# Designs tried in a protein design chat: VHH binders against WD repeat-containing protein 54 (Wdr54). Part 31

Target 1, 334 residues: WD repeat-containing protein 54 (Wdr54), of Mus musculus (Mouse) (q9r0d8)
Amino acid sequence: MFRRERSIPLRSSAAALSNNLSVLQLPARDLTHFGVVHGPSAQLLSAAPEGVPLAQRQLHVKEGAGVSPPLITQVHWCVLPFRVLLVLTSHRGIQMYESDGSVMVYWHALDSGDASSVQAMFARGIAASVHFICVGTCSGRVLVFDIPAKGPNIVLSEELAGHQTPITDIATERAQGQDGVADMVTADDSGVLCVWRSGPEFTLLTRIPGFGVPCPSVQLWQGIVAAGYGNGQVRLYDASTGALHVQISAHARTISALDLAPEVGKLLSAAEDTFVHIWKLNRNPESGSIEVEHCHGECISDTQVCGARFCDPLGSSFAVTGYDLAEILRFGTV
Short names: E, the ipSAE of ESMFold2; O, the ipSAE of OpenDDE; V2, 0.75 times the mean of E and O plus 0.25 times the DockQ between their complexes.

## First folded at step 18 (VHH; framework vhh_enristomig)

Design s3 (from p3 with T50Y; at its last look DockQ between E and O 0.80; V2 from the best seeds 0.55)
Fold by ESMFold2, look of step 18:
Structure s3 (fold): chain B 334 residues (1-334), chain A 119 residues (1-119)
Amino acid sequence: as target 1 above (334 residues)
Amino acid sequence: EVQLLESGGGEVQPGGSLRLSCAASGFTFSSYEISWYRQAPGKQREWVSYIRSGGHTNYAESVKGRFTISRDNAKNTLYLQMSSLRAEDTAVYYCARYSDYWSLEMDHWGQGTLVTVKP
């Protein structure tokens, strides 16, 4: 059972955005980094496991004179084989920083018609696959950046077509290195999911049609796509076939976050209905069917949850952000 | 320049005790988390203990209850009190630091001091 632990103060509240909590787990250092978006700024925090704040930093989006500040849509630590980059998406485009947010190493601007329309375009959805960073856009295109082991020579190597509405989220899984194995899933505002294989040219393996609701959050684990929908459903699909195996009426309102503790097969879902649920995912060894068990439910009273993440690889702790909540809530097992 | 200089290593009998020191210079010692690591012959370097700038400590499970890390900020010195020593504790012991809490890698290491636990 989880219990409430010491909260981490925020300088300001979290913005009402899905997936508005990013985590970099550093178990060898006995600490965790958190990223939370509010307007044109991202708050970066570091804390000990017992919740003691260790450091904080603000990432400010630079804007030109007389231009409205670009709103940030997501901040995310992309862990690559030989480096970690902090990636920020906004209505300006994509900015990539060293892992501590101190030095910008790359940026990519999205095309725009004029200054009066800066809020109409945006990037959203960030994941790392192998040595690539993939970022979604409002057009439904996914931009693929080839990241060198060192240095600033980052290249936009590919644009993926597969969605017709804005990308909401991207999830990846460390591939086994075999051809044809799915290692990335993209989701959009129409609820369409695309399942990909990363490589020198990314391959679309299957496309899962929507059913009339957006899919704000998605995860990929051992060939299972977990998708959280605007109607509060969680659905589990076979990544290779696209077949629906499990449908869960998990929440009463829009799911705003999914997270996965891959070493133990735990899925976290969080929604605007103030609940966080933890599920255990398995495959039946006889049939190969995907199975799910409910492990824990946590009510975050009077809070629209906008972000939730596990804080350790074993899924024994998690953190929550909420709209207009000036702290990161933490929960741990005893 | 940043310097970390370990001392206090030597030979000791099983069950014995030893105190290691790490003299620090070239930086504001009191502001940094400092760690002990060790490397046994033929093995990879492994974490032993840390002490944060505010005094909070933690230990690897293999040494918990037997080793105590401490710091004297007035003397810029880190200590490791080792008790109930076992043959498996034989290693070169290093002190090291991260540049801050955001860093993913240690930025400075000492030269090491050898601890040998013998029959």
Scores: ipSAE 0.480, ipTM 0.737, lowest interface PAE 1.9, mean pLDDT 89
Fold by OpenDDE, look of step 18:
Parts: structure tokens; C-alpha cells; sequence
Structure s3 (fold): chain B 334 residues (1-334), chain A 119 residues (1-119)
């Protein structure tokens, strides 16, 4: 059973964006870092156990020649085997920082090439795989950046074309070194899912058709694609075949965030309907069928939940952000 | 110059006790989080315990209830009281400093002191 714990105060309220919360666990230090998007800024918070804030930092997107400060679309700690980077996406481009946000190590500007499209350019969807960071764009392209172990010599290595609509989310799974296994999934505003295999060149393995509903959040776990949709549905697909195995009416409104505790196969879902749910994913070893069990439900009164993340590897705690909420809500098992 | 110097290591029998010290110099000791790490032969270095500037402490599960971390700010010294020592506690023990709460890595390490638990 989960209980509400001490909240972490924020200097500003969270933006009404899907996946606006990032969490970096530092178990060796008994610290948790939180990143929250708030319009033109991202708030970084280092917290001690029990929700005690220890340090806070605010990041802003460096203003280009534009009159209005660009809005941040996402903040995320990319944990690579050899390096941790903080990545900010915005309407101007992609910024990569040292993990503490102190130094910008890389900037990628989004080319307004087509002057004709009145549509604001933006990036969103951030994930790390092996030595790559993948970032989605409004054009449906996924930018793949090769990350060195040290220094600013980050290089755009590939642009993946699989989507025709804006990328919404990217999820990766740590490849246990098995050749041929999917390790990345991308989602877009039309609900299309693409399953990829990372490598010297990324390879599209499977394309899962959308059904006209946006997919704001996606996860990948042991060959299972978990997708959250604008209609409140959670769907579980086989990553290799693209087959739909499970469909759940999990929420009454759009799902804003999915997160996964990979060691235990727990899925966290959050939506604008004020609910957060924890699900247990299972693959039947005999039949290969995917199963899901509801584990926990929490109602956050009067709160449109925008971000939700597990705060430990076992999925025994999670944090939530809400629209216009100036705090990070915390929940833990009793 | 920032310096950390461990001492107190030695050979002890299983079930025995040992107290390690880490002498700090070259910085405001009381303002920093300090941790103990250990590295056993053929194994990776592992975190043992930390004490923050405010006195908050935590321990690895393997040493909880047996080890106690403390600090004397007046003496600029970190301590690790080890009790009920086991063979698996055999390692070189290091003290290390974190620069701030954003740092992912320790900024300074001692040279280490060897603890051997042997019958």
C-alpha cells in the first residue's frame, strides 16, 4: 500500500506538459534529483530522503535572436554507462548539460528551414541508448547524437525517419548485448509507434499503426511496448511483431506519463483524470502472451497529472507533478 | 591542498571491532559530506557509509547495524566504528569527499587503509 509522503516544494508551478518530470536516482548518495519543466525554465532539485530539498537550480534556454523566451518542452537526465547528461528540449532546439546543469556541453538548433511553415518548431522525446542520445522533433524525425565519454565533442550521427507527425516520447531498454533485440521505441501525435534496434546504424524493426489518437508516452520492457494514449488507453504490444496483446481503459482522460521499473516489470501510468496507477507486466513464458495486473491506484484530487516517475528501482515509490502545482508529490509503500 | 588520510586499519579476528579514522585537511571539513568506501580484492569499490554536513548518516545494507560513521569537526576527522567484523569485510577502506549535492563523483579520495578480517 502506498501512502502520501512529504512533498517537495517548487519555486514555480509545473507546466502543463506531458512527461514534464525527470528523476535521477543516486542511491550511493541517498539523493534523488528531480527536474521539472516550467515554461521557459527547468527546475532542478536535489533532495534527501523524505523529500528534504538540499539544492536547487534553475535552467533557462539561452535566448537566440528571438523576442520571446523559448519554452522548454522536456528535461531529462540521460544516464549512459560512462556519463550522465542533462538534456533540455525546447522550441529552439536541444541543449545538453553536465549532469548538474552547470555547463552546457552541446547545443543543437532546430533549423527553421521551411520559413513557410507557421508552425513552431520544437523538440521532445528524450532517451539514451548505449552511447547515443535520441531526441524527437516536431517533424517526426529522431535525432541520434553520439556521446563521447568526456567533453563537448557530441556529434549528430543519424536522423531517423519513421514518423510523419511530431514525436511525443522515446523509450529505450538497456540491451543486454543480445543481437537483434529491439531496444528503442518512438511514438508520435498520430499514435504511430516505431520499434528500433540501435547500432552503428539504427534499424527500424517494426512499425505499429496508430488509430488516430496521440500517444503521449511510451515504454519498452522485455519485448513489450507499453503505450499510453490520449483516450486514456494503455496498450501493450509485442515489440517484435507489433501485435496488440492487451488493451486497458486505464484512464478517463489523456495519459500524460508512463514510467517503468524495469527490474520488477511495474508500469506507472498517470493522466489528466487525476489518477495514477501502477500495473504489473508479465509475459507468460509458456504462451508468450502478455498479461497485466492492476496493483495500485491513487487519486490526486483536483490535479491534472502531467509527470510521474518511479523514484526507486523496485517501484516502491513514485513522484508526481501536476498542472499549476508548485510541489512534487511523493508516494511510498508502507 | 585538500588531503584525506585514512588510518586504523589492521588485522582483526571475526567478530572483532576496529575503528578507522580519516584525517582531513585543506578545506572546511564541517561543510562537506564525507563517505567511506571499500574495495575488496578482485571486487569493485563499494559504498559503505556517508555522513553529511548536517550530521545525517546512511549505510550500505551489508554493514547496517554493525558499522557507525561519525565525525569530529573540531578535529577534522571522520570515523568508522566497525563491529562484528566478518571475513567479507576485508578490504581497503577509503574516505572520500563530495563537493556538493549535485556532484555525481567524489572529488577527493584518501589513499586507503587495509582491514583484514582473518581467523
Amino acid sequence: as target 1 above (334 residues)
Amino acid sequence: EVQLLESGGGEVQPGGSLRLSCAASGFTFSSYEISWYRQAPGKQREWVSYIRSGGHTNYAESVKGRFTISRDNAKNTLYLQMSSLRAEDTAVYYCARYSDYWSLEMDHWGQGTLVTVKP
Scores: ipSAE 0.448, ipTM 0.753, lowest interface PAE 1.0, mean pLDDT 92
ESMFold2 (binder alone), look of step 18: mean pLDDT 83; pTM 0.836

Design s4 (from r1 with S35N; at its last look DockQ between E and O 0.73; V2 from the best seeds 0.00; counts 0 for: pae E 2.7 > 2)
Fold by OpenDDE, look of step 18:
Structure s4 (fold): chain B 334 residues (1-334), chain A 119 residues (1-119)
Amino acid sequence: as target 1 above (334 residues)
Amino acid sequence: EVQLLESGGGEVQPGGSLRLSCAASGFTFSSYEINWYRQAPGKQREWVSHIRSGGHTNYAESVKGRFTISRDNAKNTLYLQMSSLRAEDTAVYYCARYSDYWSLEMDHWGQGTLVTVKP
């Protein structure tokens, strides 16, 4: 059973964006870092156990020649085997920082190629795979950056074409070194899912058709694609075949965030309907069928939940952000 | 100059107890989180315990229930009371200061003190 714990105060309220919360767990330090998007800024917090803030930092997107400060679309810690980077996406481009946000190590400007297109350029969807960071764009392209162990020599290595609509989210699974296994999934505003295999060149393995509903959040776990949709549905697909195995009416409104505790196969879902749910994913070893069990439900009164993340590897705690909420809500098992 | 100096190491039998000390100087001791680390021969350095300025403590799972970290701010000294010592506890023990909660690294380390658990 989960209980509400001490909240972490924010200097500003969270933006009404899907996946506006990032969590970096530092168990060896007994610290948890939180990143929250708030319009033109991202708030970073280092917190001790019990929700005690120890440090805070605010990041802004460096203003280009534009009159208005660009809005941040996402903040995320990319944990690579050899390096941790903080990545900010915005309407101007992609910024990569050292993990503490102190030094910008890389900037990628989104080229407004066609001066004529009044459409605001933006990036969103951030994930790390092996030594790559993948970032989605409004054009449906996924930018793949090769990340060195040290220094600023980050290189755009590939642009993946699989989507025709804006990328919404990217999820990766740590490849246990097995050749041929899917390790990345991308989602877009039309609900299309693409399953990829990382490598010297990324390879599209499977394309899962959308059904006219946006997919704001996606996760990948042991060959299972978990997708959250604008209609409140959670769907579980086989990553290899693209087959739909499970469909759940999990929420009454759009799902804003999915997160996964990969060691235990727990899925966290949050939506604008004020609910957060925890699900247990299982693959039947005999039949290969995918199963899901509801584990926990929490109602956050009068709150449109925008971000939700597990705060420990076992999925025994999670944090939530809400629209116009100036705090990070915390929940833990009793 | 910031200094950390460990002491109290030695040889002890399995099941025995030992108390380590870390003397701090050159900074306001009470304002900082201090950690214990250890490094066994041929192994990587591992975190053992910390005590924050506010008194919060935590322990590695391997030492929970056996080790107790404490501090005397008046003496600028950190302690690690070790009980029920095991052979696997054999290591050089280091105290380290953690000053920046954004950093993934300790900013200052002691020279270490050797603990040997041997029958």
Scores: ipSAE 0.317, ipTM 0.686, lowest interface PAE 1.3, mean pLDDT 92
Fold by ESMFold2, look of step 18:
Structure s4 (fold): chain B 334 residues (1-334), chain A 119 residues (1-119)
Amino acid sequence: as target 1 above (334 residues)
Amino acid sequence: EVQLLESGGGEVQPGGSLRLSCAASGFTFSSYEINWYRQAPGKQREWVSHIRSGGHTNYAESVKGRFTISRDNAKNTLYLQMSSLRAEDTAVYYCARYSDYWSLEMDHWGQGTLVTVKP
């Protein structure tokens, strides 16, 4: 099972934001990149598998003279077929960088046209699907950017409607463009989920109604939508029908992160209740029903978890960030 | 300015061995991770092995147990010892520098050296 391993120090703590740990797994280079946000800064770390930091970098949003940098909501490595971009969302909009954070290749400022005076403007929720990068907004719209194989000629190709409250999270999986196969899910502050097929025009396949609590974190795996809710529930839905198959009282407080190890079908859930749980997902071959088995529970003493991610495709290790914690905690099976 | 020059390629029988070298110049060799890649005719270039400045090595599954990467920092030279060679190892072999632990791409490439394993 999992055991605590050597932690990776941070210059500062993680902000108290859901999904506040981004991981780029680089097994062919024997590296893992980590991203953690706090205020106007994102800390980027490149580390060996045993937790040895090899490089650290701090990313600030570039601004003109006399302009204060905005608060960052999320940083994420978007892996596309021919490139990787580091995407940063904030209260000012969306910035896209080369994968090392050194060069901004694109930016998009949010439009304040119809926003109410009391509504905070921000972007939140970042995922890649095929050659698209999708980013959520506080209005519930999802912006779709068409990403060229090289260069900065990025265009906003589509805006998706389906949510009436701020987007919390977006997750994707590879579907290879097959008709009718879901490859993206979006979630919002009301707990509504939308399931999509990406393409030249994105198709809304189904809409799963909320039940009065936000959905901070969502994942999509082999036709299963896994959703983590503000009341500590994990729910598993059939992506094609929207049918609820499993409801788990997994945590006592808000779920702040979900992650998948897709090669082994394991789901990680983490919450403000200081717990991280690992679940095994499967389908019953006779009924087609989604099944879940609890594999591991980890209590992170005195830590309000902000982010948690697997560090390898086989789910042999995971990392955790916590509010006011100046390190990335790591856990592994070896 | 940065130069990587491969040598040691040639023709060999199946089951044979070759040792490739990569001579480096124009940078502080000992501070960098260096990689071997290969490209068979009509195929995509594929990663073979790396060695870090601290000596840590890793290998592609297709060559693990048959190939050994090493470096001589005093001579600014990277090596690839290939043994138990097979027909599918026929390719142009390149050395490449990976310098800043942030790039997802190599920043400098050699010209390559051809290895041919006869049928």
Scores: ipSAE 0.261, ipTM 0.563, lowest interface PAE 2.7, mean pLDDT 88
ESMFold2 (binder alone), look of step 18: mean pLDDT 86; pTM 0.871

Design s5 (from r1 with S103N; at its last look DockQ between E and O 0.24; V2 from the best seeds 0.00; counts 0 for: pae E 8.2 > 2)
Fold by ESMFold2, look of step 18:
Structure s5 (fold): chain B 334 residues (1-334), chain A 119 residues (1-119)
Amino acid sequence: as target 1 above (334 residues)
Amino acid sequence: EVQLLESGGGEVQPGGSLRLSCAASGFTFSSYEISWYRQAPGKQREWVSHIRSGGHTNYAESVKGRFTISRDNAKNTLYLQMSSLRAEDTAVYYCARYSDYWNLEMDHWGQGTLVTVKP
C-alpha cells in the first residue's frame, strides 16, 4: 500500500496539460530529476529520495521579437545510448539541452509557410529510440532527429506520416535490436495509434484506428500498447496486430498520464477525475494473454491530475502534479 | 583559493554531544549552499545535512532530530551540533561547497575531522 510522503514545492503551479510531469530516475546517484511546465517556463528539480530538492533550474521558451513568450507543451528527458538530452516542446518549436538544462545544444523552429498565428502551431510528444529523438507536431507529423554521441550536430533525418490530427504522446521500448519488432508508439487527438520500428528509416508496423476520443497518453510494454483515452478508458493492444487485449473503465474523465515500471509490470493511470490508479500486469503463461489486477487507488485532493510518474524502476514510489497545485506530491510503499 | 577547514572532532560517549565547525575562506560564503558529509570506515561517503544560502536546512533521516546545522555568515563558519550520539555516528566528517546540484558534484571539500563514539 502506498502512502503520502513529503511533497516537493514548485515555484509555480503545474499547467493544465496532460503528461505534465517528467522524471529521470538516477538510482545509482540516489537522485530523481523532475520537470514541470508552467506557461512559458519549465521548472527542473533534482531531488534526494526523501523529497529534498538539491538543485533547481528554470528553462524558458525562446522569445520572439515584439511578442509574449509562447507556451511550453512538454519537457522530457530523452535517454540515448551515449547521452541524455532534455527536450522542451512549445508553440515556437523544439529546444534541446544537455541533461541538466544548462546548455541549449539544438533549436528547431516550427515552420509555417504563411503568416498564420504562431499560437496555432505546436510541438508535443517526445521520446527517444536508440539514437533518435522523435517529436510530434500539431499536424500529426512526427519529426525524427538523429542525435550524435556528443556535440550539437543534430539533424532532422525523417518526418513520419501516419496521423491526421495533433500528436498527443509518443512512447518507446527497447527492442534489443530485433528487426521487425515494434519499439515506438505514437498517439493523436482522434485516438489513432501508430506503432513503429525505429531504424535508418522508420517503419510503420501497425495502425490502430481511433474511435472519436483523444488518446493523451501511451506506453509500450512487452509488445503491448497501453493507451489512456479521453473517456477514461485504458486499453491494451497487441502492438503487432492491433488487436484489443483488455479494456478497463479506469477513470470517470480524461486520462492525463500513463506510466510503466516495466521490470515489475506495473501500470500507473491518472486522470482529470482526481484519481491515480496502479495496476499489475501479468502474462498468463498458458495463453499468453495479459491479466490485470488493481493494486492501489489514490484520490488527490481537490485538483485535476496533470502528470504522474513512477520514481524508481521497481514501481515502489510515484509522483503526481495537479492543475493549480504548487507542489509535486509523492507516494511510496509502506 | 577556496578553503574549507573542519574542526571540533573528538571522542565522546554514547548519548553525548559534540559541535563541529567548518571555517571557510577564499569565496563569498553567504552565497553558497554548504553541506556536511561523513564517511565511516569501510563505507561510502554519505550526505548528512545542508544549509542553503537563504538559510533553509535539511537532514538525512539517520540524523534528523539529533543534529542541527547552522551558519554564521559574518564569521564564514558552518556548524554541526550533534546530540544523542550513537556508535554508528563514528566517521570522518567533511564540509563541502556546491556549485552544481544536478550531479551533486561538490567543487570543494574540507580535509575532515574525526568523530568517534565509544561502543
Scores: ipSAE 0.013, ipTM 0.241, lowest interface PAE 8.2, mean pLDDT 85
Fold by OpenDDE, look of step 18:
Structure s5 (fold): chain B 334 residues (1-334), chain A 119 residues (1-119)
Amino acid sequence: as target 1 above (334 residues)
Amino acid sequence: EVQLLESGGGEVQPGGSLRLSCAASGFTFSSYEISWYRQAPGKQREWVSHIRSGGHTNYAESVKGRFTISRDNAKNTLYLQMSSLRAEDTAVYYCARYSDYWNLEMDHWGQGTLVTVKP
């Protein structure tokens, strides 16, 4: 059973964006870092396990020649085997920082030249795989950046074409070195999912058709694609075949965030309907069928939940952000 | 110059107690998180305990219930009270400082003090 714990105060309220919360667990340091998007700024918070704020930092997107400050679309810590980077996406481009946000190590401007359309350019969807950071764009392209162990020598290595609509989310799974296994999934505003294999060149393995509903959040776990949709459904697909195995009416409104505790196969879902749920994923070893069990449900009264993340590897705690909420809500098992 | 100096190490029998001290100088001691580490012969250095500026403490599972970390800000001194000592507690004990709550690495280390638990 989960209980509400001490909230972490924010200087500003969270933006109404899907996946607007990032969590970096630092067990060796006995700290948890939180990143929250608030319009033109991202708030970084270092907190003790009890929810006590210890340090706070605010990041802004460096203003280009534009009159209005660009809005941040996402903040996320990319944990690579050899390096941790903080990545900010915005309507202007992609910024990569040292993990503490102190030094910007890389800037990628979105080229306005392709914008024949009056539509504002933006980046969204951030994930790390091996030594790559992948970032989605409004054009449906996924930018793949090669990350060095040290220094600012980050290089755009590939642009992946699989989507025709804006990328919404990217999820990766740590490849246990098995050749041929899917380790990345991308989602877009039309609900299309693409399953990729990382490598010297990324390879599209499977394309899962959308059904006319946006997919704001996606996760990948042991060959299972978990997708959250604008209609409140959670769907579980086989990553290799693209087959739909499970469909759940999990929420009454759009899902804003999915997160996974990969060691235990727990899925966290949050939506604008004020609910957060925890699900247990299972693959039947005999039949290969995917199963899901509801584990926990929490109602956050009068709150449109925008971000939700597990705060420990076992999925025994999670944090939530809400629209216009100036705090990070915390929940833990009793 | 930032300095950390450990003392109080020695030989003790199993089940015995020992109190280590770490004298700090060259910085505002009360504002920093300070930790104890130890390194046994042939083993990697391991975290033992920390105390933050606000007084929050934590312990490694191996020493929980036996060791107590404390600080005297007026004396700029960190302490580690060790009780129910075991042979496996034999190590060089170090105190170390974190510069802030964003950094993952210690910025300063003491020279260490040897604790030997022998029958």
Scores: ipSAE 0.558, ipTM 0.804, lowest interface PAE 0.9, mean pLDDT 93
ESMFold2 (binder alone), look of step 18: mean pLDDT 83; pTM 0.843

## First folded at step 20 (VHH; framework vhh_enristomig)

Design t1 (from r1 with E105Y; at its last look DockQ between E and O 0.71; V2 from the best seeds 0.00; counts 0 for: grease 25.8 > 24.2)
Fold by OpenDDE, look of step 20:
Structure t1 (fold): chain B 334 residues (1-334), chain A 119 residues (1-119)
Amino acid sequence: as target 1 above (334 residues)
Amino acid sequence: EVQLLESGGGEVQPGGSLRLSCAASGFTFSSYEISWYRQAPGKQREWVSHIRSGGHTNYAESVKGRFTISRDNAKNTLYLQMSSLRAEDTAVYYCARYSDYWSLYMDHWGQGTLVTVKP
């Protein structure tokens, strides 16, 4: 049974954004880093076990030639085999920092093509795959950056075309060494899902049609695509065929965050309806069918949940952010 | 100049005990988290234990209940008391410093001290 634990205070409240929580676990140091976005700032927190804050940093998007500071859309730690980078997406571009946020190592401006286009440019959806970082854009493009082991020589290697509406989220799974297996999924505002295979060239393997509802959050686990939608549904798809296996009315409002504990196959879902749920995913080895079991439900009273992440590999703890909430809520099993 | 110097290594029989020391200099020892690492022959370096500035300690599962990390801030010295030693504990043991709570890597390492557990 999960119990509420000591919360981590924030200097500012969390913005009403989907997937507005990043967690970096540092088991060797017995530390956890948290990232939360509010307006033009990203708050970084280093916390000890039990929710004791140890350090805090604020990152701001560098003011370009614009009149107003750009809004940050997402902050996320990208863990690569040889490097960890902190990635910030905003209405002006993509910034990559050293893991501690101390040094910006790369900047990518979103092409303000025609000054006349009244449409606000933005990026969101951040994931890492092997030595690549993938970032979604408002145009539906996914930018693939090749990340060197050291230094600032980051290169835009590829732009993926699979979506026609803004990217909402990107999820990756570490390839267990099987050649040809899907290891990335992208989602957009129309609910379309694209399943990709990463490599020197990314390959679109499967496109799953939307049904006119945004998909704010998506996860990938052992050939299962878990998608959270604006109508509160969680859908589980076979990543290889695109077939819908499970549909759950998990929430009463839009799902704002999904997270996965990959070692145990637990799925965390959070929504604006104030609820957070933990589900167990299973694949029947005989039939290949995907199954889901509800494990836990938590109500965050009067809180529109905007971020939720597991805080350990076993899924025995999780953290939550909420709109206008100036704290990170924590829950753990006894 | 920041320096870390390990000592106390040697040969010990299985089940025996050994105490390692790490002498620190060139920085405010009490303000830093210090860790022990070890590297066995042919294996990768692995984390063993750490102690934070506030005294909080943690251990690798493989050494829990057998090893105890401690520090003497007045002496600028880190200790690792090892008990119930096993053959698999044979390694070069290193002490290392973390720069701050954001750092993923240690910024300074000692030269190491060899611990050999053999009959």
Scores: ipSAE 0.659, ipTM 0.840, lowest interface PAE 0.7, mean pLDDT 94
Fold by ESMFold2, look of step 20:
Structure t1 (fold): chain B 334 residues (1-334), chain A 119 residues (1-119)
Amino acid sequence: as target 1 above (334 residues)
Amino acid sequence: EVQLLESGGGEVQPGGSLRLSCAASGFTFSSYEISWYRQAPGKQREWVSHIRSGGHTNYAESVKGRFTISRDNAKNTLYLQMSSLRAEDTAVYYCARYSDYWSLYMDHWGQGTLVTVKP
């Protein structure tokens, strides 16, 4: 049983963007770092389970004099083997910071050359795979950055083609456990999914066709692709074959966030229908069947959810951001 | 100038108890988060327990209910009360601190104290 905990106030309300909550879990310290986007700024907070913020910081996208700052689309902590970088995507491109947001170590401007007169340029979708950071773009390209163990010598090492519409989300598989046949999934506004293997050259393993709705949020866990769709469905695919195993009418509106607690195999789904659901994922080792069990449903009254994340590795707490809501709502079992 | 010095290690029989101390100097001890870590021979250093400046505590699952972290800010000393000791608790125990809430890494470590639980 989850209980509403004290919320964390924001200086400005969360922007109406899918996946608009990022966390960095610090379970040994019983502490969570949160990131939330509002317009040209990202708010960073460090908070204890009691809901009291212990530290706050606001991060603005830098621009020249007389130029309005670009709108941020996403903020995300990328955990790499040797460092953690805080990554911001926006309508100008990609900025990468040290993990506390204090120092920008890299930026990449997007080219306007393939933008049409009816489409704004932007980056969206951020994930780390081994020593790479992968970022989606509005063209459907995925940019792969090679991240050194130290310093700012970050390079664009590869551009991945597989999507024809804007990237919505990118997810990567855990470093431990399953053999690394597939370790990344990318999603787009048409509902197409691409499943990849990271390496010196990224390999496209399978492409899962769309069915007429966008896929705003995606996760990858132990060979299972979990996809959340604009019609409220959650679908579970086998990552190696692309075969659909489970289809759930989980929500009445667009799914705006999926998250995992990978140690316990829990999936969180959240939507504009004001609900957050928690699911238990299993794969039967004898049959290979993907199984799912509903664990919890939470109604977030009067809130169109735009971000939701687990705050601990066991999935015993989660946090929610909502459209036009100037606080992070929190829920916990203890 | 920042110094952390562990003491209280030794040999103990299974089921026994031991109290470790970490004497701190060169900083305002009461303002800092402090943790205990341990490293068994041939293994990676692992987290044991944590205490915030305000007194909130947390424990690794393997030691929960058996170990108690505490601090005496008047004596600038961190403690780890260990009870119901098992063979798998044999390790060098370290205390370490974070510089602030944003830091992801410990900035100072003690030299360690050895705890051996006899078979």
Scores: ipSAE 0.630, ipTM 0.863, lowest interface PAE 1.4, mean pLDDT 88
ESMFold2 (binder alone), look of step 20: mean pLDDT 84; pTM 0.843

